# Miniprotein binders against q9bqp7: the designs that were tried, part 210

Target 1, 240 residues: q9bqp7
Amino acid sequence: VPQNWFPIFNPERSDKPNASDPSVPLKIPLQRNVIPSVTRVLQQTMTKQQVFLLERWKQRMILELGEDGFKEYTSNVFLQGKRFHEALESILSPQETLKERDENLLKSGYIESVQHILKDVSGVRALESAVQHETLNYIGLLDCVAEYQGKLCVIDWKTSEKPKPFIQSTFDNPLQVVAYMGAMNHDTNYSFQVQCGLIVVAYKDGSPAHPHFMDAELCSQYWTKWLLRLEEYTEKKKNQ
Short names: E, the ipSAE of ESMFold2; O, the ipSAE of OpenDDE; V2, 0.75 times the mean of E and O plus 0.25 times the DockQ between their complexes.

## First folded at step 20 (miniprotein)

Design Qg2 (at its last look DockQ between E and O 0.70; V2 from the best seeds 0.72)
Fold by ESMFold2, look of step 20:
Structure Qg2 (fold): chain B 240 residues (1-240), chain A 100 residues (1-100)
Amino acid sequence: as target 1 above (240 residues)
Amino acid sequence: SPELAKELVQSIEWLAKEVEELLRMGDPWYAIWMARMAVDFAEDTGDPELIAKVELLLAEALIAAGDPRAREIIEKAKKIAEELGSPELIEEVEKVRKKK
């Protein structure tokens, strides 16, 4: 159990828009400082089994592709993910014009993959926006905050290549989402809160994306696991 | 080496326990992703009993999600259990099949 438990939700905040909310999605710039990011916390608190399995996966990929081939593969996966996120930010932004969109951003099986999900997305409140938990002292950059099927969610977009989709850090994606949620709910740059999460797994071949909806109860359970990881990180820093 | 092979099996068993926890938490969709990874690593071991056990766990996750693909996975595990002649594994297959 965490020693310094902190609630994920803020009862002094509303789930609903108010009159002071901007009509344009929030995009808070990420600040560079000594406060650790969510991804750094998760990377530095991986279990020995997570590390072993990731190294085993890497060894199999290098055996198949060679070291140079593996570098090219990982670079291409990263580039495809970046293009996908850029395309989604453009699609979901109400101010984007046609001349601001690169046709190559929209030319993707991943974009085709998420079309049925985007039908259910509305009320976009934030895109590619920084969050900071001012009490627990961690930062992150969330992909999207919007309604999904009528529920306001922190949404994380994930690309996957079949038949072997998981390459790195896939063990902890729900922890990443709830860490962003908790930070946003306690960040003075935001006047509202979110109690649900959504992880959308998009596929390169354009097959229908898979939505992983996380209700408030599930988010609270993942939040407890996140707090343990943050405590482990903090203890590690005190010993350095 | 024998030590690395043992560590792989132990890591797959750890991953299977994570899948069971995800099911208890009520996240069968994420449990499916983790269970598919466990099956992939288990196939790398060449151990048919381990493969069948993690396949049954994948089937449980698919059932919890209401995914009809569980049927195919249960049949794969059943075939392995019959070929091994393991009464424990045959019983495990039947327990999962009845949940369907």
Scores: ipSAE 0.765, ipTM 0.900, lowest interface PAE 0.8, mean pLDDT 85
Fold by OpenDDE base, look of step 20:
Structure Qg2 (fold): chain B 240 residues (1-240), chain A 100 residues (1-100)
Amino acid sequence: as target 1 above (240 residues)
Amino acid sequence: SPELAKELVQSIEWLAKEVEELLRMGDPWYAIWMARMAVDFAEDTGDPELIAKVELLLAEALIAAGDPRAREIIEKAKKIAEELGSPELIEEVEKVRKKK
């Protein structure tokens, strides 16, 4: 049980957006400060087992691709992920705000993969927007807040290469999502709250993306795990 | 190396526990993902019995998610079990099949 329990949901905020929802998605810039990011907390609090699995995967990939091949692979995966997020931001942003849609960004297997998910996405409220939890002292950059099948979600977009997915980003994805939810729900820059999460795994080959919907109950369970990771991080920093 | 094989087995055992926890939590999707990773590691061992066992674990996660791909995975595990002539694996396959 976390020593410093804090709720994921804010009882003072209504679940229903007030009618004055801005027509334009929020894009709050990430401020560089001494406050740890969600990603940093998760990376510094990986279990020994997680670290071991990642190292084994890395060793296997190096054995298969060589060291240079693995570096190239990693760089390509990162670049593809970045381009995918940029393309999604372009798709989900109102047409009036995005000047030059690079048509080349839209011609990817990943974009093809998520097409069926995008059909169920509406009411975009935030894109690439910073969140801060003032009480718990962490920050993050969320990909998207939108309605998925009529439910307001924090949406996190992931890329997966077949046959061997890039494992590094996937273990703590549910924790990342709920961390963003909890921060947003208590961030004064946001007038609304979210109760659901959605992780979307896009595939390079254009095969249908996999949606992982997280209801309020499941989010609450992962929130407890997130709080434990945050406490562990805080303790590690006191001992440094 | 024998050491690598041992470490792979330990990793698979850890993943299997995580899959079970995730299923208990009601997150079958993430369970599927973890189970797929277990399958990948099992394939690296080249142990058909281990592969069959983790395939069945994947099948359980797929069933929990209502994913129709469970059928294909069960059939794959069945084929391996039959090729090995393992009565225990055949029984496990049938147990998973009954959950569907």
Scores: ipSAE 0.686, ipTM 0.863, lowest interface PAE 0.8, mean pLDDT 89
ESMFold2 (binder alone), look of step 20: mean pLDDT 85; pTM 0.838

Design Qg3 (at its last look DockQ between E and O 0.72; V2 from the best seeds 0.64)
Fold by OpenDDE base, look of step 20:
Structure Qg3 (fold): chain B 240 residues (1-240), chain A 100 residues (1-100)
Amino acid sequence: as target 1 above (240 residues)
Amino acid sequence: SPELAKELVQSIEWLAKEVEELLRMGDPWYAIWMARMAVDFAEDLGDPELIAKVELLLAEAKIAAGDPRAREIIEKAKKIAEELGSPELIEEVEKVRKKK
């Protein structure tokens, strides 16, 4: 049980979108402060088992691709992920904010993969927007807040290469999502609350993306795990 | 190496426990992902019995997620069990099949 329990949901915020749905998605800039990011907390609090699994995967990939091949692979995966997020931001942004859509960004297997998910996405409220939890003292950059099948979600977009998933991004994804939810729900820059999460895994080959929906109950369970990771991080930093 | 094999076995055991926890939590999708990783490690180990066992865990996760592809995995595990001549593994396959 976390020593410093804090709720994921804010009882002072109504679940009902206030009628002033901003016509434009929020894009709050990330401020570089001494405050740890969600990603940093998760990376510094990986279990020995997680570290071991990642190292073994890395070793296997190096054996298959060579060291230079693995570096190239990692760089390509990162670049593809970045381009995918940029393309999604462009797709989900209002037409008036659409800078010249680089048509080349839209011609990816990952974009093809998520097309069926995008059909169920509406009411975009935030894109690439910073969140801060003032009490728990962490920050993050969330990909998207939108309605998925009529439910307001924090949406996190992931890329996966078949047949070898990029393992680094997947272990703590549910924790990342709920961390963003909890921060947003208590961030004064946001007037609304989210109760659901959605992880979307896009595939390079254009095969249908996999949606992982997280209801309020599942989010609450992962929130407890997140709080424990945050406490562990805080303890590690006091001992450094 | 024997050390690598031991580490792989330990990793698979950890993943199997995590799959069970995730299923208990009601997150069958993430359970599928973890189970797939267990299958990959079991294949790297080259132990047919362990492959069949983790394939069954994957099948359970897929059943919980409502994924129709669970049938194909069950049949794969069945084939391995039959090739090994393991009555215990055959029984486990049939138990998973009944959950569908």
Scores: ipSAE 0.476, ipTM 0.764, lowest interface PAE 1.2, mean pLDDT 87
Fold by ESMFold2, look of step 20:
Structure Qg3 (fold): chain B 240 residues (1-240), chain A 100 residues (1-100)
Amino acid sequence: as target 1 above (240 residues)
Amino acid sequence: SPELAKELVQSIEWLAKEVEELLRMGDPWYAIWMARMAVDFAEDLGDPELIAKVELLLAEAKIAAGDPRAREIIEKAKKIAEELGSPELIEEVEKVRKKK
């Protein structure tokens, strides 16, 4: 139980859209400031076991690929992830600035992997948009807010090829999603709130992506764990 | 080194406890993801009793998620338990088999 509990949902907000709301998704720019990001909080509160397993994974990769091979692997994974997110933002945006764009951007196993998920996604409200929790003082950049099978979700897109470059993201993905959700629900740039989360794991070979849906009850349980990590981070900073 | 192997065992056991917590929270899909990682590291270590333990945990997560492939994993763990001659592990295999 956190020492200073705070609710994930904002009772002053509705989860229903206003009928006059525009159809263009929000894209709030990320402002550099002194408050910590979600990913920084999670990185700096990893347990020693999480750190050990990550280092073990890195050493296995280096033994298999060599140092140069591992660097090439990680660079390619980051590039593919970046292109995947760019392609998804383009696909989900109603306004297309690159209508005559390179077909290679949209050609990937990852894009094919998510096609069945995208058919169930509608009502896109935000894409690549900054969130800030003004009371708890943390910031993030969420991938997407949209309806999935009729439920408004914070959606996080993940790529998977084996082996993965950063297994840390598999430890804390749900915490990241609920942290963004809580921030958005208490951010004055947003007039609505979200009660559900979705993590979509896309596969390089085009196999159907796995949709991990988190309802409000599950999100509340992960929110408690996020508050503990944020509390731990804050205590560490006081002792520095 | 022996110290590296000991830390790996402790880290895999920590990961197994995280999987148990995910199941208690009602998140069997994320529990499967974490359990597969535990199996991968246990196989890298080569400790057959630990492999069987985390394989059973993966099977429990798959049962909770409704994944029928749990049966193959239970049979793998059963073979390991019989080869080890561990009465405690054989009992754990049977407990998981009955949950199906």
Scores: ipSAE 0.743, ipTM 0.888, lowest interface PAE 0.9, mean pLDDT 85
ESMFold2 (binder alone), look of step 20: mean pLDDT 86; pTM 0.840

Design Qg4 (at its last look DockQ between E and O 0.56; V2 from the best seeds 0.63)
Fold by OpenDDE base, look of step 20:
Structure Qg4 (fold): chain B 240 residues (1-240), chain A 100 residues (1-100)
Amino acid sequence: as target 1 above (240 residues)
Amino acid sequence: SPELAKELVQSIEWLAKEVEELLRMGDPYYAIWMARMAVDFAEDLGDPELIAKVELLLAEALIAAGDPRAREIIEKAKKIAEELGSPELIEEVEKVRKKK
């Protein structure tokens, strides 16, 4: 049980969007400060088992691809992920606010993969927007806040290569999502609350993306795990 | 290498425990992801028996999610079990099938 309990949901905020919600998605810039990011907290509090699994995966990949091949693979995966997020931001943003859509960015297997998910996405409230939890002292950059099948969600987009997925993107994704949710729900820059999460894993080959929907109950369970990771991080920093 | 094989086995065992926890938490979709990774590692190891076992774990997660792909995975595991001639594995396949 976390020592410093804090709720994921804000009882003072309405779940219903006020009619005055801007038609334009929020894009709050991330401020670089001494406050740790969600990603940093998660990376520095990985379990021994998680670290071991990642190292083993790395060794296996190096054995198969060689060291240079693995570096190239990692670089390519990162670039593909970045391009995918840029393409999604372009798709989900109102046409009036975005630079000319690079048609080349839209011609990817990953974009094809998520097409069926995008059909169920509406009411975009935020894109690539910073969140800060003032009480718990962490920050993050969330990918998207939108309605998925009529439910307002924090949406996190991931890329996977078949048959060998990039394992780094899979371990703490639920924690990342709920961390963003909890921060947003208590960030004064946002007037609304989210109760659901959605992780979407896009595939390079264009096969249908996998949606992982997280209801309020499941988010609450992962929120407890997130709080424990945050406490561990805080304790680790005191001892440095 | 024998060392790599041992590590793969340990990784699969860890993933299997994570799948079980996720199923207990009521997150079968994330359990499916973890189980798929276990299958990938088992395939890299090249152990048919272990592949069949983790395929069955994947099948359990798919069943919990109500995913129709569970049938295909069960049949894959069954085929491996039959090819190996393992009565124990065949029995496990049948146990998973009954959960559907």
Scores: ipSAE 0.620, ipTM 0.841, lowest interface PAE 0.9, mean pLDDT 89
Fold by ESMFold2, look of step 20:
Structure Qg4 (fold): chain B 240 residues (1-240), chain A 100 residues (1-100)
Amino acid sequence: as target 1 above (240 residues)
Amino acid sequence: SPELAKELVQSIEWLAKEVEELLRMGDPYYAIWMARMAVDFAEDLGDPELIAKVELLLAEALIAAGDPRAREIIEKAKKIAEELGSPELIEEVEKVRKKK
């Protein structure tokens, strides 16, 4: 269906890290450049239906909370998400002890919510690390690459205050994950590849998070949808 | 307004088609998430036939994921179909029930 198809996996790479992989997870810095990010591509290619439904959700929230209340709510959600990611990076870093960590950062329902997932996570290879697809020309910042139940995954961490979250990225979250995966698999800063994805939604009240595992076949199908969004983005920018 | 209601119906139907695609792709878990959103918006609109149809899609996603909550959703859709007296919708309910 895309006019110019490109594979998500790199046949010249192993799906398992070599013994020479560093003992510290990779953290490739994000560099400023002119190529678009995954999130920008997805934001700029939302369908009219996606935009309409998100605006309906926003208006419901504003009706309930008022405009100032909605701004405060949005800011708090962003801050809690940021703190959650910082806590997870600290917890998953092999170089940091719990004594070195901000204890208030680790005291949250979100961290409690993911404890059972973290027991199944091992072999952390990358944390908060930039990826770039040198052929398709897009960039991203992934949360985590680690083994989940023996499968090396790109892992994306999400927060929710309620069991049925409705956040702007929920429509496209699997596309975001596979876009990061494809970029990593074709990025010269990485020597290995990943064939699986994992999305974890953590709950503020500490209720057990649910892992959404995406195997290689499912990732390939989402990859096709990502390529269509990237193609649409590229065509839109050429015509501007 | 009538125009906004039509846009909402079209957007819910678009979302339902996305759920069907997710099920065909073999992602019943993400289909559940998307179907729950479709049900929420359909309930906001208050169209009983649309609510029942989207609830049946949610039930199909739950069945595909092995989630026992499908039974409760099927019964809710069944009650709506019976209240509407729609033979087509009643048949759709039974088709989904037999998949369980």
Scores: ipSAE 0.694, ipTM 0.864, lowest interface PAE 1.1, mean pLDDT 85
ESMFold2 (binder alone), look of step 20: mean pLDDT 88; pTM 0.872

Design Qg5 (at its last look DockQ between E and O 0.82; V2 from the best seeds 0.70)
Fold by OpenDDE base, look of step 20:
Parts: sequence; structure tokens; C-alpha cells
Structure Qg5 (fold): chain B 240 residues (1-240), chain A 100 residues (1-100)
Amino acid sequence: as target 1 above (240 residues)
Amino acid sequence: SPELAKELVQSVEWLLKEVEELLRMGDPWYAIWMARMAVDFAEDTGDPELIAKVELLLAEALIAAGDPRAREIIEKAKKIAEELGSPELIEEVEKVRKKK
């Protein structure tokens, strides 16, 4: 049980979207501060088992691709992920903010993969927007806040290469999502609350993306795990 | 090395516990993902019994998610169980099949 319990949901905020759907998604810039990011907290609090699994995966990949091949692979995965997020931001942004974006960004297997999910996405409220939890003192950059099948969600977009998924991004994804939810729900820059999460895994080959919906109950369970990771991080930093 | 093999087995056992917890939490999708990773690591051990056990847990996760691929995984586990001649494993395969 976390020593410093804090709720994921803010009872002072109404679950009902205020009728003023902002015509433009929020894009709050990430301020570089002494405050740890969600990603940093998760990376610094990986279990010995998680570290071992990642190292073994890395060793297998190096054995298969060579050291240079693995570096290239890692760079390509990162670049593909970045381009995918940029393309999604373009698609989900209002038409007026569509800079002449390179049509080539839209011609990816990952974009093809998520098409069926995008059909169920509406009411975009935030894109690539910073969140800060004022009490728990952490920050993050969320990908998207939108309605998925009529439910307001924090949406996190992931890329997966077949046959070997990029393992680093997947272990703590549910924790990342709920961390963003909890921060947003208590960030004064946001007037609304989210109760659901959605992880979307897009595939390079254009095969249908996998939606992982997280209801309020499941989010609450992962929130407890997140709080424990945050406490562990805080303790580690006090001992440094 | 024997040490590496031991660490792999321990890692698989940890993953199995995580999969079971995820199933209890009602997150079969993430359970599937973790179980698939457990299969990959179990294969690195070369222990067919361990592989079969992990495959069965993957099958349970797939069943919980309503994923039709559960059938294929059950058949893989069945084949391994038959090749090993393990009555216990065969019984476990049949238990999982009945959950579908």
C-alpha cells in the first residue's frame, strides 16, 4: 500500500465535458524543470527482472543483427515512432493547423494500421500536451486526450515491429497512461477529467492496430502501482 | 551457462506471476503481451515442459480476451505434452480447453 496515497480522480471536477469543447486541442509546452518525468520515474524504478529481460532481449538482437545493425535498428524504431506520432498529431489536429505536412508521413503501415481506431476517435481535447501533478510532483507529455467510442480517454500510441516488438516501451505502458491521467486530473491547466485510458499498438505491416482499453476500475488498480513506483523513486533520490 | 539458464527460468517464473496478476486485474490484453514474452524466454531455456506451461497461460489470457488464436496455442501445448508423455500436462491442456 502506498504511504502517500493520492486519488487518481479529482472529485472537484465534473466527469461531464463542459459543453465548450475547445475548438482547438490543448498543447501545453513541457517545461524542463527539476521535477521528474513519468518516463524517468518508470526507468529508474524498473525491477531487476525487467532489467534482466531487457538486457537479454538486447543481447539476442545484437546476436542477430550485430552491434551496428542493432544501433541502426534502434535508430530506425525511434525515427519511425517519431514520424508516426507527428503523423497522428497532423491527422487529429484541426484542418486549420494542418501545416503543409509532408504527405509522405501519412503513407506508413502504422497509419494504415490505426485507421480503424481513428474512426472511433472524436472530440480531441489535447495533443502532445504537458501535464503536471502539483502534489505528487511529477510531469509528463501525453500523446492525446480524446473520446474513444464515446469515452474520454488518455490515448497512448505505440509502434510495434513484427516479429520482434520493441520491448522497452511496453512494460510500463499502463502505468504511464494512468500517471498522465492522474496528473491531468489535478493539473490546473485542464478543466476536465479523464476516467479511461487507451493504449493503441500500431503495426508496421499495416495489420489492424490493437486497442487496449482501460476502464476506470483498471486505471485505479494501475494507479496504485504507479504510486508505489513514484515512492520508490523518491526514496532512491533521497539516498543519492 | 548454468547461471544464465537459472536466471532465464526465474525470469519466466516472474513473468508467469505477472500474467496471473494481470488476469486477476481483468487486463487480458496486457496478460497476452506478457505471456508472449514469457514464451520467448521459455524457448530460450529449451525446457519443453516450461514452454508448454507458458503456452497454456498464454492460451488462458487469449481466452479471457476472446481471441480466437487461443485454439492454435492450445494445440501447440497439446503437441508438446504428448511428445513429453506427461499426463499432468495433458490434463492441464484439457482444463484450459474447457474454459473456451
Scores: ipSAE 0.546, ipTM 0.797, lowest interface PAE 1.2, mean pLDDT 88
Fold by ESMFold2, look of step 20:
Structure Qg5 (fold): chain B 240 residues (1-240), chain A 100 residues (1-100)
Amino acid sequence: as target 1 above (240 residues)
Amino acid sequence: SPELAKELVQSVEWLLKEVEELLRMGDPWYAIWMARMAVDFAEDTGDPELIAKVELLLAEALIAAGDPRAREIIEKAKKIAEELGSPELIEEVEKVRKKK
């Protein structure tokens, strides 16, 4: 159990956005500051087993592809992920009207993979938007806040081009989602809160993506694990 | 290399515990993701008992998610258990098969 437990939900905040809220999705810019990001906290608190498995995976990939081949592979994975997020932001934003950019971005197998999920997504409230936990002092950049099958979620989009999971995102993705959720629920830039999370893994070959829905109960369990990671991070930085 | 092989086995055993925890939390989908990664690393160990144990845990996660592909995973584990001649492992395979 963490020594300093803090709730993921804000009891003074509604689950429903105010009717007077803007219809354009929020996009809060990141601030330059010294508070840690969610991804930095998670990277700095990996267990020794997580570190070993990641290094083992890297060495196997280098053996298979060569060092230059591995660098090209990782660069391409990064660029494909960036393209995917840009495409989804464009698709989900009511202001995207550039036909050439829209058509080019829609040619991806990843976009085909998520089509059945997007049919269940509505009420987009935020896209590529910064969140800051005012009390716990951490920051993040979430992908999307929208309704999925009628439930308002923080949605995280992931890509996978192989039948095996991409190891860097596998260990801690639910913690990342709940950390964003907790931050949003305690961020004065937002007038509403979310109780659910959704992780969507899209496949390069266009195979149907699986939506991993996390209800409030599951989110609360992952939130406890996030608090332990944040506590560990804070203690490590005291010794540096 | 021998020290790396030992660390790999230890890390796969750590993954087994993580998958079991995910199932206890009621997150079979994420348990499947972790279990598939554990199978990949378990195969790299060359330890058939460890491979069968991880395959059975993957099957349990698939059953919990309602995925009928658990059947083929159970058959893979059954084949390994029979080749090893391990009564305990054969019993574990049957326990998982009972869950569907």
Scores: ipSAE 0.775, ipTM 0.904, lowest interface PAE 0.7, mean pLDDT 85
ESMFold2 (binder alone), look of step 20: mean pLDDT 84; pTM 0.821

Design Qg6 (at its last look DockQ between E and O 0.69; V2 from the best seeds 0.00; counts 0 for: pae O 2.5 > 1.5)
Fold by OpenDDE base, look of step 20:
Structure Qg6 (fold): chain B 240 residues (1-240), chain A 100 residues (1-100)
Amino acid sequence: as target 1 above (240 residues)
Amino acid sequence: SPELKKELVQSVEWLLKEAEELLRMGDPWYAIWMARMAVDFAEDLGDPELIAKVELLLAEALIAAGDPRAREIIEKAKKIAEELGSPELIEEVEKVRKKK
């Protein structure tokens, strides 16, 4: 049980988005400060087992691709992920804010993969927007807040290569999502709250993306795990 | 190395435990992911019995997620169980099949 319990949901905020559908998604810039990011907390609080699994995967990939090949692979995966997020931001942004759509960004297997998910996405409230939890003292950059099948979600987009997914991105994804939810729900820059999460795994080959929906109950369970990771991080920093 | 083998076994056991917990939490998708990793490590170990067990857990997770791929995984596990001549594994395969 976390020593410093804090709720994921804010009882002072209405679940109903105020009728002012912001015509434009929020894009709050991430401020560089001493506050740890969600990603940093998660990376520094990985279990020995998680570290071992990642190292074993890395060693296997190096054995298969060579060291230089693995570096190239990692760089390509990162670049593809970045381009995918840029393309999604472009798709989900209002047309009036779209600078020249690089048509080349839209011609990817990953974009093809998520098409069926995008059909169920509406009411975009935020894109690439910073969140801060003032009380718990962490920050993050969320990919998207939108309605998925009529439910307001924090959406996190992931890329996966077949047959071997990039393992680093998936272990703590539920924790990342709920961390963003909890921060947003208590960030004064946001007038609404979210109760659901969605992880979307897009595939390079254009095969249908896998949606992982997280309801309020599941989010609450992962929130407890997140709080424990945050406490562990805080303790580690005090001992350094 | 014997040490590597031990570490791989421990990793499979951990992944199985996590996948079971995730299923209990009502997150079959994440359980699928954990179970798939366990399959990869079990294959690295080259232990057919362990592979079959992990495949069955993967199948359970797929069933819980409503994923039609569960059928293929069950058949794979069945084939391994039959090749091993393990009545226990065959029985477990049939138990999982009945959950579908």
Scores: ipSAE 0.244, ipTM 0.616, lowest interface PAE 2.5, mean pLDDT 86
Fold by ESMFold2, look of step 20:
Structure Qg6 (fold): chain B 240 residues (1-240), chain A 100 residues (1-100)
Amino acid sequence: as target 1 above (240 residues)
Amino acid sequence: SPELKKELVQSVEWLLKEAEELLRMGDPWYAIWMARMAVDFAEDLGDPELIAKVELLLAEALIAAGDPRAREIIEKAKKIAEELGSPELIEEVEKVRKKK
């Protein structure tokens, strides 16, 4: 139970867009500062079991691929993830850069995988945009805010090359989404709020992506878990 | 090696508890993911009692998600419980079977 509970939603904000809102998605730049990022908080508060399981997964991969093979594998996974996010930003943005319009960037199994999801996405409000929780004092960079099947969501895009039991970012994905949601809802750069989350897992082979929708009640329950992680992080840093 | 086995057992049991919590929260899809990870690591251990326990939780998560694959997971757990001769596990299998 967190010592200092704070609500995920802002009662002074509407969750319905203003009809006169700009049609260009927000892209607030990420600022360098001393406040922690969502990713850093989650990394620094992994349980003993999370750390152990991640290390065991790494050792099994190294046994399979060799040490150099594992380094190549992880570099390729990172590159493909970066390309996927760049492609999605290009697809969802009305004002694209030349790099984001590259035909080769848009040709991938991952992009094919999400096509059925993208047909249900509309009303894009933010892309690759910084959020800051003004009160709880943490920062993040969210992938997308848009309507999914008529509900405004914080959307997080993930890639999967093949079935894997565990990776750190997949384990804490719902906490990451709700942390961004709470930050956005209390960030003065945003005039609206979001009550739902969506995690989309895309597959390299183009198989239909898995959409994991999180309604407001589920988001509130994950928010409590995020607050515990943030509290743990804060106490750890105070005792340094 | 004995220390590694203990840590792995504790980590699989932690995954099991996380999946149970996710079911209580109403997120059977993430519970399935956690339970599948627990199965993979339980098989790495080669501990049939632990495998049966995590397979039953996977079945509960599949039932909650409306996924018919729960039946074959329940049958897998039943076979393990019968081979172990564990009345406790056999009872747990029947509890999960009745939830359909």
Scores: ipSAE 0.728, ipTM 0.881, lowest interface PAE 0.9, mean pLDDT 85
ESMFold2 (binder alone), look of step 20: mean pLDDT 83; pTM 0.808

